# Designs tried in a protein design chat: VHH binders against Probable E3 ubiquitin-protein ligase RZFP34 (RZFP34). Part 25

Target 1, 302 residues: Probable E3 ubiquitin-protein ligase RZFP34 (RZFP34), of Oryza sativa subsp. japonica (Rice) (q5jl96)
Amino acid sequence: MGAMDVQLESTAVQHGQAKINVEEHALVSLLSDEKYATEKTEDVDPDDYEKLEEGIMQYGCAHYRRRCRIRAPCCNEIFDCRHCHNETKNSIKIDAVKRHELPRHEVQQVICSLCGTEQEVRQVCISCGVCMGKYFCEVCKLFDDDVSKQQYHCNGCGICRIGGKENFFHCSKCGCCYSIVLKNSHACVEGAMHHDCPICFEYLFESTNDVSVLPCGHTIHVKCLREMEEHCQFACPLCSKSVCDMSKAWERLDEELATISDTCDNKMVRILCNDCGATSEVQFHLIAHKCQKCKSYNTRQI
Key: E = the ipSAE of ESMFold2; O = the ipSAE of OpenDDE; V2 = 0.75 times the mean of E and O plus 0.25 times the DockQ between their complexes.

## First folded at step 12 (VHH; framework vhh_3k1k_2)

Design n2 (from j4 with S59Y; at its last look DockQ between E and O 0.01; V2 from the best seeds 0.00; counts 0 for: pae O 14.0 > 2, placed apart)
Fold by OpenDDE, look of step 12:
Structure n2 (fold): chain B 302 residues (1-302), chain A 125 residues (1-125)
Amino acid sequence: as target 1 above (302 residues)
Amino acid sequence: QVQLVESGGALVQPGGSLRLSCAASGFTFSSYGMRWYRQAPGKEREWVAGISYSGSSTYYEDSVKGRFTISRDDARNTVYLQMNSLKPEDTAVYYCARDYSVATAAEGDRTFDYWGQGTQVTVSS
């Protein structure tokens, strides 16, 4: 019984990928050299601006360009950022019992990278007056001179996000920020982001990887979704609904099935459509059964 | 410890003038912008004026523009609010605050981290 490898040519349906970008991964969007006009906030005294920007982008780590370090509240050690801390403390060299993550909201002390002054969390150094991060979030204790990420704090999420506040909205039901494109069109699922990726099992809400919202409302990493597509897996791992528009694929399948008369004489089967939830009674076919309501072949016998 | 102490509040007649002072300690005063706020009875605290760390830039709420002047003396670690042409609507407790953000006063964001106890200004006939 030869498994007919139906090479479904996956027409790359432009999925309206709600890219939920969490903070850190620099997607090098090839945005063209448009001169980031440093919108000189017209109203800042040039002298004030020069002082505040002293050493801008000259300090930091692999994760952030910032002009301060943090004292970790959990271990009282100094790190460049929370990620540096977490990488160090979760190293294989560290006893599993001693591994821990830095509680970002509990950071109280920072060290100025320019003058070395240790102080309470502030955007400006109390000693030398330098800005320690062009972007500063008091809640997350986040400093970053690289504002190209278009960081913003989402009160709903309780954490900083990237990609520009104007480009996203917080869905209270889904519990995360979605692209503004999805504001009135997404399938709203309670806590949609507060679970592990069904493919890689990484927690999605805090993931720095791009997350996609499927038509069914379930969420998955963009990379994982692409991997699925590459393997011709087009059903949601969670609910089995189609993850993309399969209409063209179904049309092709109609054509193929029209050439195959392998209908077992008069056997009727009951099928459930994974896409629309309708039940149908159809003639048994060896290859696939078509939903009588939505015409999908994403069906199962029941 | 950061400390801000306001003074100069008084009872004045409409059209009168008053100068408020805020003495700062416990931080490098010259590195920070300063702001004045006021809170009238039964109202929320509102921003009144701001000055940059260098004193070169000043900002004012629309209702006080042309009447109030914010200034600073770094040698004395003091910020001032000169209030002229006072109106009954200016009656409030006035507070001094330290800016800790690079945000301009115009953005309306609470970019302050320390407050004084306030000084009472009453404008009445």
Scores: ipSAE 0.000, ipTM 0.200, lowest interface PAE 14.0, mean pLDDT 81
Fold by ESMFold2, look of step 12:
Structure n2 (fold): chain B 302 residues (1-302), chain A 125 residues (1-125)
Amino acid sequence: as target 1 above (302 residues)
Amino acid sequence: QVQLVESGGALVQPGGSLRLSCAASGFTFSSYGMRWYRQAPGKEREWVAGISYSGSSTYYEDSVKGRFTISRDDARNTVYLQMNSLKPEDTAVYYCARDYSVATAAEGDRTFDYWGQGTQVTVSS
């Protein structure tokens, strides 16, 4: 165990924050009209507008709001959404040979939540005229009434994302949409989003939970990174590089080690720095060894 | 409920300096990066600066590089934008927002942050 086992200030705060359902519902109605208005036909009578808005935000499942259900193309059963299917058909409790995920792009039939009519995938119900999702993507077969999430379809990813297309860019090598501020400055790791989170083992590419991009270019859920830091783990689980600027932590360690007596005499050890890759010969210490090149304590004996 | 309150905007002469601040609440501030945007009259809102959750990385749009400095104070849940060598082209309403490193997949229950009122910066003459 290296220098990372010394006391470091935790960045942890209280878990999660409560959803603000009442304000979210009201704001969605106000903010979403612009996106929806471009999809209305200009020949729609005023009374037909009432049909399009009926039941908005009042249907769906525990995962999100929409006004339809889906017929799963893989098993021909009806589910509220893709996640509901996967929780039933791909849980650990199901025999491994029978486990499967719903192939979202292959959905061909939906069932209107208001009138029950089964039909081809389309935004507006052919029977009762309701809009089955304020946001609609024909490619992903995605219906979603909560447009405050600013959904968009990313052609590079092949799936829909949230947060507004103007705030992100697609990196084809990393395989995901990153914050626009990273456009020319991120460490580009091939397939960086096409793996499971190293802490919780959930697949990152399709995750609906926030993901952080580390300075080394590897990825991890925001909550999992916070849990690592709460336990004083500041090295990337994949490559061992420090996940943040440790300069102040190294300064505190310098001060602590200067006041601690040891019995190491003239014993020397070879170390490899995980941050810069340099090897050094330094005096042996029971607690930590400092890289002579970059001054990091994120080192190991070799 | 996420709240972001911008302040520090003023009328200044070309070449002057201002420091903007953004007080944040309703989320775990230290777990997220932050971003500044601006919107000039008749133009779309554009990002100008970003800072990582730890503060170890900062990012700037080309037109402000070398003139603007973003920083954060996690003890006060506040991000700052130090603006130097101001030009008339910097005249805009400035907004802060939480910066998400990765756009996550749709089909999830999600609360999204609202824009605040912003703070007006005017560089005259």
Scores: ipSAE 0.724, ipTM 0.886, lowest interface PAE 0.8, mean pLDDT 83
ESMFold2 (binder alone), look of step 12: mean pLDDT 80; pTM 0.816

Design n3 (from j4 with Y53W; at its last look DockQ between E and O 0.40; V2 from the best seeds 0.00; counts 0 for: unsure alone 61.4 < 65)
Fold by OpenDDE, look of step 12:
Structure n3 (fold): chain B 302 residues (1-302), chain A 125 residues (1-125)
Amino acid sequence: as target 1 above (302 residues)
Amino acid sequence: QVQLVESGGALVQPGGSLRLSCAASGFTFSSYGMRWYRQAPGKEREWVAGISWSGSSTSYEDSVKGRFTISRDDARNTVYLQMNSLKPEDTAVYYCARDYSVATAAEGDRTFDYWGQGTQVTVSS
């Protein structure tokens, strides 16, 4: 009955008061008064303003309204724009070996459409003083008097876009400017815009045609998507996921299938759902098989 | 020709609810995202809400989050804005606009923003 006196040695934890000497480093904020030189808005002489606006929207090509032409750095020929160049140089009349595209960023010389002066890429003609494009991008060497397009240069894309900078954001992963609507809710796919359209095989990133982002994150021309819909194709050409909400279609299909007498043998089949990725074992049906998880009929036998 | 017609604007009390509609025509409605904007007197037009072409993505301006809901009915070519818990600050002309999912190159279509005539929403005691 031995009462073992467990002597609980009370180890006195000495609270060492570490005096943190808060050395007051006086961050002398060198307020460098960088005098933002108010560049005096030089009172543009009213006469100079008239010169700037001379010929506005009267020059250009089918692609741009501009008051300059470009000297192509690749072939040293003069064109109205890079598209005019590319159309000409990629014509079927040109030997395949000689076909090439204009490197937009390498354009160094422009020709004023009003006075004919050839000069370095600048917004204003050094000779006659005309503005050669209301919109001017030094990076893309882009001139356009038609600002209704709301052009902006995207550093992430490396090219000029239209539609207004405030309406889009650059998704670095997808590699393009997407609508602000998609900023927090799109399926982000790496390089989603750096491939050809799965329908027409045109490169999407530089396309001038409207492009859609599918729910799966893949991208397609709006026109091509419309064509798919017209042909009752509702699966992504790349991943086979449904491109739109098919729930109502599936409900209708349920109703239709319910009218069809199950004369099919008690054959079970394994199916994979293209929409949710689930596998199911279901009774064989001649028309369609329903995913047991998400109720989609976008399935395949496996 | 693209046409957008807004409706549903009214005078309502603070805390009230209103549902705006925008009927679209002249384009394949189901292929395009839609946006709502508003413009108060003496202020610039501001974005309010947006919905993707598929309806799978929605976004809202911070001041209307949790109060407003954008939706679409493709069968009716109509986009809606359900507005709940309305405040005097929500007083504006509301506009709907067509949207694009992706920005195109500078050589693209000139007409980015199709707007309706707008519908007046007034929130007052």
Scores: ipSAE 0.604, ipTM 0.846, lowest interface PAE 0.7, mean pLDDT 86
Fold by ESMFold2, look of step 12:
Structure n3 (fold): chain B 302 residues (1-302), chain A 125 residues (1-125)
Amino acid sequence: as target 1 above (302 residues)
Amino acid sequence: QVQLVESGGALVQPGGSLRLSCAASGFTFSSYGMRWYRQAPGKEREWVAGISWSGSSTSYEDSVKGRFTISRDDARNTVYLQMNSLKPEDTAVYYCARDYSVATAAEGDRTFDYWGQGTQVTVSS
């Protein structure tokens, strides 16, 4: 077998790592949940075990793979997943008064993709015995066959997350699960994850796209931060602090200003540094003003 | 395709030092944090150290605090692990991994990263 021992580990219990060996990934993707494989092999006929894996990765929608559909409690219609519902019922083409999102925690009925039986939410189909999702959360009513994502339920967030529970901690003040790398050293901003991305305006808390935590503690999608940097925008759009170490850029600006003659009168201006918060009085310049305390050019006149 | 190549592992006497490197490709390295893990024979892979995308935050497992230092060089797409005061208990295959700042919501597809071959560190006793 591969790096992960299917006979000894439960894949329904999240592994402490976000990565899988190629060989191990293929085994996990093609086999039923390791938890079910280990426990059900000991308790269950081999034929019943084959039913659990039937159809794995063959069903689902454009959003993700699972072996069931859901009955929406809000409108009593059947959809492939919550996102499919929202695209149909909450689009801009729908009358604003009628738009709604599917309340994930209120789902009570699912439809098995293999046999078509509608039933109460459970991981294993009551009729044909197939596993409807290798990952299953009864709270979120979430089914997902691709366990390489290392899904887990975060009680603090109230929804399921990706990347392995051991790799994250829930920050109550920021309102989300952050990497353990940040646990004792991040700038903690109240409700940092309960807002829209300042570039694309998509809600960050429920986003499936990667999110970056800036040194100032504010948050933005990784892709949107890259777009900012491509347009030479290196200040946080919410608080104006530099998003990265700008010391080399400031050194280059020192050199450029040294070669430009000052054509302005000997006038002093008062500046506020966006990086350190200090105020300074400096010579007026048309191009830039340098903070006397931290030496940053990320300043504004006051 | 995301690729992570670990190097620098060697046989070292107790109390010695070693620097591991991890060369990354297939993604925008400067946008993501990095982690080191290790796996001793017969044991599960365990987290060792991590560094944020900006380099402003670092964290370490308790058993390596003060002995190991993680760093990054974005110009070379490389993360390092400086290991000092090595002990026999540090003997393992060491792996690097990409660190995600936030655990995003489930219900969508994501590209996954593969483990590399790792680099063997052996501290003789």
Scores: ipSAE 0.796, ipTM 0.914, lowest interface PAE 0.6, mean pLDDT 84
ESMFold2 (binder alone), look of step 12: mean pLDDT 78; pTM 0.797

Design n4 (from j4 with Y100L F112M; at its last look DockQ between E and O 0.20; V2 from the best seeds 0.00; counts 0 for: pae O 2.6 > 2, placed apart)
Fold by ESMFold2, look of step 12:
Parts: structure tokens; C-alpha cells; sequence
Structure n4 (fold): chain B 302 residues (1-302), chain A 125 residues (1-125)
């Protein structure tokens, strides 16, 4: 990607295709996280800088703060954003044959919210010179003025994410950006994010709802995990491993079983621990059996 | 609304120890991981440590490994940062934040967490 020579008008922004295109390429280079901050303070004419910030956070819809609307490539209608389109065109009210979602990567035209000019996707309006989104991704065609979300584009995912790229890493095996908290210790499950949530059956990869990575490496929505826990379900629905620290619960079971005599035949049973995978032969109890290796009561008879 | 209140910052001598606390509210604390950040004067805010929602994963920035320990108490909705062998370069305002296990797709109406005022840690210069 080569640097472009920037030519700026000294007293007023005048719109011409050649002048605006050169300025836009230089401004796109400046609006990268590193270069935008550097050039904003040193090289940009103060009048041009103030124009770039005109209307910031004042336009958009309930989903986004942005200074443009989009032309939907699928139906050729104008919407405030992709979600506004999908709420209108993909609802149950719409005939099933006509229902569709807006393909985000295929957007080719945007409409500036300040001057109304329809143009090809670019960060800076060719007509009035305003920045249409402080965050801009030309791959996702995403404009967003609310940079407090710390948006970034993940090449491995092929879409933009929030939360700051320094806080995440892309795990190619799991197929998504995970918190760096998990980088050294998460269990990798092949394609863990490219499946439906096992509780609600909604696809996880592009979900706007929070997703939990369980200690076993399987994934579900945070809301669905909370629902499981509220109903005293503490085992992964896919692999039966405990989803949380059960040590306190196991200590209470130790005490309860110590006060109950249910071993009258001194019978031994064979168990498989769902948490560590070990098999053990233990004394039979009517209520629960403890793994001899990891001390978990998350076991089953075999 | 998510609220995070950091405390425990103080002036300490090099080699000393300090324990920071972060009290959380406005969300189901046990469902989310937590992170600590710090910002020294004239520098950008940097990540320090993090812990997963279950406590099964912890991680640390290289310069604090072996000296700092992150922990959580879900009954108190609190995350801690135990800081040992403190150095002058650890001087900063320390902040906590909620950790998202998976980076959410950027198209959405998700509100971002708010940063508190932080807690000042000063190790003599």
C-alpha cells in the first residue's frame, strides 16, 4: 500500500472528484489507528479537521452512530444500517420467499447523512468532506462514530469485532477471536464458534449476544449458561464436564454423605468421572459417587 | 449499567506489596471474566492481568508475571490484584474492566463498559 501525496485546499474545502479522491486516500491512511492519531495533530489543516468531525455521534439509528445510510445491494432500498434492513426485510411478516438479510460485504453505495450525496463506499464524503464514521472498515463496509467500542477488523474472522484488538487473539482452531485471558490455557475445540448454541440453537459466530467459553472449550451464550445455572445444571450440555468451580458443592456433598449410611452390602461400583475422565471402583451410594482421582462428584456408573 | 470501583492504591516503597480490589455491579459477575489495566503518567493504558469467569484461566503481562496474582471472589462480586515485589515502573493508576470471552461482532447496539476513576499506586522514584 503506497503513500499518496496529499493536496489540501487552504481556505475552503471545494469538491472535485480528483481533489477529493487524493485527500480521501490520505485521510484513510491518517485514520488508521496509528497514523490517524499522528497526522490529526500535526498535518491536517484545522478547518479540514473540524469538517471531518462535523455531526459526530449525532446521526444514525438505534443500532449505530454513523453519518451515512446504506443502499442495500439485495433489494436496492436505502436503510440506516444492515440491522434496520434485516428487521424490515427478514421479519416473519414478510413472505418466506422474499425474506433476506443484507450481505454486509456487498454494500457498494452509501448516502452521506449531512449532504445527502450517494457515493461509493469510502470514509470521507466526496461532496461535503465530512467523515461518515470515525471507525471505518472498507472490507465490512462498516461505519461507526462510537469508537468507545474499540472496533477492529479480524482477518481470520473476516468481520469486525469490538473490545480492542490488543485484548483478543484469533484462534484458528476454534475459529474466532477469544480474550487474551484464554490464550495460554483454553481447551481448543475445532470450530467451537462455528456451531449453534447448544441451548438456544442460534448461530454463535456472528452473534451480538455475549458468548461464554466453558472450561472444556465448548461455547454457549452467556444468557444460556446463566439459565442453566439458575436451574442447577452445572455440566456442559455437549461433554458433561463441569462448567464452574464445584469445590464448595463437593465439600457439602462430603458432609451429607458422611451422615447417611447406604453401603449395607459393602457393594463396589465402577464409575467414570465426567470431569477428568478417570475410571474408579468406589463404594456404592444411593445419592452420589466421588472420583478418586480428582475428587469430583460429577460422575456416572459404567 | 455496569459499575466498577477500584480501591487499595497507596504509596509504597520498592520491594513492597499491595492488594487492589475492584467491586463490580450491574451485571452477573460470575458469568464474566475480569481484567486489570494500568496507565502511567504520559503513557497509554496497558493491560496487566486477566481471569476467566470460572477462574480456570489467568494471564499476565510479561513484566508482572511472577509478581502479580489476579483472583476473584464471586460471593463478593470482587476481583483482586495482589502486587508483590513492586518497582518504580509499576507506578500508575490501576483500572479494572469486564472481560468478554469472545470478541462480539461489531454491528450491534452493545453498550461499552465505563471506566471508573481508578486507584493510584505509587512506588517511590
Amino acid sequence: as target 1 above (302 residues)
Amino acid sequence: QVQLVESGGALVQPGGSLRLSCAASGFTFSSYGMRWYRQAPGKEREWVAGISYSGSSTSYEDSVKGRFTISRDDARNTVYLQMNSLKPEDTAVYYCARDLSVATAAEGDRTMDYWGQGTQVTVSS
Scores: ipSAE 0.710, ipTM 0.875, lowest interface PAE 0.7, mean pLDDT 82
Fold by OpenDDE, look of step 12:
Structure n4 (fold): chain B 302 residues (1-302), chain A 125 residues (1-125)
Amino acid sequence: as target 1 above (302 residues)
Amino acid sequence: QVQLVESGGALVQPGGSLRLSCAASGFTFSSYGMRWYRQAPGKEREWVAGISYSGSSTSYEDSVKGRFTISRDDARNTVYLQMNSLKPEDTAVYYCARDLSVATAAEGDRTMDYWGQGTQVTVSS
């Protein structure tokens, strides 16, 4: 009896991907206003401006464009950024007991990439006068010349985010920055982002990968969600609610089931709808049972 | 192919009203949030309004709150921006964009994967 793989072509309702890029970039953009590029603040010596911009976007690592390196407070070694540190120190070549992450907030010293001066964390080099990051966050000790990321520090998150402050809001209950479009419409779940992705088990709050908020309020990496969809998995791994609008899929299933006369014996079964939580008593069917309240086929026998 | 086409831009007097439209094609419109942006001459593009995929949530920049209303018609694959009490400061090219960002602030404008060509709104006496 061949399991009819009902290829539910899920019309992927692309649920709004909350990209939580935990980039700790507190840009004290002294230069963040493009106006500082064009408005010759009359008072900044042209020579000083040239010094500030020297080497812009020419230094850094795969993670950040910056004109400084950091001295790791945990191991006193020099790294291009916290990610470089973490990649190195969490390598399989490192004893598991010695593996650790850099405490970003505890960084106190930076090394200028232009002149080599080691100094306290500041946006400008005290020696050569270069700006070490167009975006600078004093809290996160983050430097980045690539301001296209529209970095901002979220006090609620305690870390830097990307995407522009105006485009997001901090949900105190969910414990994360969400798209402003979700401000009045998301299912608010306490600590929604303060858990591991249910698919890849990476911690979501600090993930640099895009995160989606499901209709149920649970969170998942966008990539993981797409993978689920590719595998015709349309139920939340955490609560079993549909992760997208399945209405069209259910309509198709109605049509399919209408052609299948296999109403086994007048056996009635009790079902629970995963989507709406309603219980129904329905005639037993070999393929699927329809919720009598919301018409979903995302149901289980109870 | 995803396409967004703005329309409705015009010259209006201060205090006037205008309704912008953005016609969407090439994707499942009802599955995406939409946003309006504007860019004044010599200024950066700024966010104006957003609407969720369901239309249940709307958001506005502070300067346009109470004056502008974003809405959508999924049957027509169109998002609208009703602009009332227009001011000279509202003079800009207005753009609609498909919103990819649901939860997290990852990449600013990069979360907007598709933009229209824009429509000019001029408020002048």
Scores: ipSAE 0.038, ipTM 0.403, lowest interface PAE 2.6, mean pLDDT 82
ESMFold2 (binder alone), look of step 12: mean pLDDT 80; pTM 0.805

Design n5 (from j4 with Y114V; at its last look DockQ between E and O 0.43; V2 from the best seeds 0.00; counts 0 for: unsure alone 61.7 < 65)
Fold by OpenDDE, look of step 12:
Structure n5 (fold): chain B 302 residues (1-302), chain A 125 residues (1-125)
Amino acid sequence: as target 1 above (302 residues)
Amino acid sequence: QVQLVESGGALVQPGGSLRLSCAASGFTFSSYGMRWYRQAPGKEREWVAGISYSGSSTSYEDSVKGRFTISRDDARNTVYLQMNSLKPEDTAVYYCARDYSVATAAEGDRTFDVWGQGTQVTVSS
């Protein structure tokens, strides 16, 4: 009874590793430095220059110095600016159902304040030749003769900012333009600016009030932060971390506590430090408990 | 009214040291970062150094890194610029300014550029 040696020929399937040469087309994003050409008025005929500057800073509203008004795309009415529109249309006198904000990016028509010509959004009036805003952003449809604000358009934010482009950088993670002072040192929090102020509940990203970036990376209005400090609130409303350097305060507290023998009997408590996240077991004290790791008194019993 | 007053500028020899001071008033100093700028003759004003409101973050222009140190004393509402190893190229009028941590929308405050009168630093043999 012949044992048929079935020679299983192991066909070595040569898996040809197709080296997919993923040619990394380095999309050199031509950062077209679209120099928003402040059209260097350098080569403008002196007469043309005078025309461009006619009425500079003499027109506008409480919000902008500009030599044009806008036709609101949403209601087809004329307003001095987006804010004037929004103030009017969101007034308590307006039915809630009819309240709306002007879509800034959708503005297509402007009215020259000098000659009354209505035209497409451009920096210069096609009729009288006046510059309708020394600062002009085609994206935001923003005009402003007051360039002292050092306006610039941030593509990352999608809106115009003030303070000079060179003084800020766009943090894509935080979602806003931060000071160059913070470029290498801020606590980066995703969407840090895309929320309401934890104190006043105003949306921070478009706020016209000064905003602070806390050491913890959370953001708050400067005024609100000041108010907190005035009320001796030094913990972040969002994460409870100290909002400033409390080291001197803790030293003072050490001195004070040294004079207070209120150590209840050998009761040990577990504490969590809000600043460093460390847990410690410490002797119970009626006033405060010190973190054994970072020496902070910003702690809670757990 | 927001006011900044620079002081400490002087004539110094190359390799010398100088400490500039900027006294702030009219705002809550501890709530704002501060910056130093300089402007040499015939040149544009340039950023030199910055410190955050908490003092936890500092930054410097590349040409001054390792030589200059920015610091603050909130109790005195003063920001300092310690300048060491001074070079002729450091000759400029030095200005302090308030730092905004976040750029506000274009509708924001007009008072972004509060500058003092500046203090002259001259580095010459």
Scores: ipSAE 0.744, ipTM 0.898, lowest interface PAE 0.5, mean pLDDT 87
Fold by ESMFold2, look of step 16:
Structure n5 (fold): chain B 302 residues (1-302), chain A 125 residues (1-125)
Amino acid sequence: as target 1 above (302 residues)
Amino acid sequence: QVQLVESGGALVQPGGSLRLSCAASGFTFSSYGMRWYRQAPGKEREWVAGISYSGSSTSYEDSVKGRFTISRDDARNTVYLQMNSLKPEDTAVYYCARDYSVATAAEGDRTFDVWGQGTQVTVSS
């Protein structure tokens, strides 16, 4: 069997609703346990339980799978999802004054993909009884059938995230959910995630593409960092600090400079280290200057 | 296709040491952090340790702090877990996974990596 099928099957066996983080369990458990406690447990048709799963993963758009469409509150048109709206209404082809994004928290109406009933935002269709998204967030108005992504709502971000709540923490200063690996050791940059990627200029906070947190605390997309490195750019485009451990590169540079004669000028220059911020006065060299404090060659003359 | 191959598990005595390896392929290894998890029979898989893409940040679950060390070798696309002062409670299958520095927004058609087979660590006697 395929790896995805095994994971989905295991999740279904563990929960009857998928075994995910507590917040995702709570959303699915609310549907399965609490929604039916007072109303439907007493008069349950076996087909009603199968109806909840009808069409799962079979509907949606190129962006993700869900069993409803949305009525855009901003323009009153129907779209498959928020991204579909934005691609149509906020592209460069649209006059700048008419460009707009769908305000996700203002969505009030959804259209069931199976029966076509337009209704208030609710997880289960009032007409045909289908679950319109196995993951459902009332705050974000988000429906998603693919719970293998381990969606959760982050109150600090105000939007839903993926990857499992237990694997992340919300850094209020940086403004986003970061990996628990970074919790006690990342450089904390105010609002780091509330900016555009400095390479591709796409907004980072709501991106569905992977983002790197650099040692300096600034953020860029993973693909953009890879592109920088492929072109031998190893300094942060915002602050010039090294994006990776350069110790081996500096050692190689030490060796190369040891085989090259010094300049005959023998003059001193003042340098600022981009990595540690220290200033030093060092002998001028044609090729490079080494910080006396942290030994980095990522320096500039001042 | 992403592949993660764990190795180095063995039967050891309490107080002993092991080094686990995870060989990774199918993605740019140096662009991502890495994590170790473990799962004992009948228990949930739990996070053990993680290392950032640059190696500048490492973190450990409280019960292994001071005993386990995570490291990476980008030239070999490999992450390691050095396990010292092993206890019977450390008995589990150990798995590695990619670490994603930021939890991305939920509205996307994202797929995550498949778990490898893991490597069995048994601490007994």
Scores: ipSAE 0.818, ipTM 0.923, lowest interface PAE 0.5, mean pLDDT 84
ESMFold2, look of step 12: ipSAE 0.817; ipTM 0.923
ESMFold2 (binder alone), look of step 12: mean pLDDT 78; pTM 0.786
ESMFold2 (binder alone), look of step 16: mean pLDDT 78; pTM 0.790
OpenDDE, look of step 16: ipSAE 0.658; ipTM 0.863

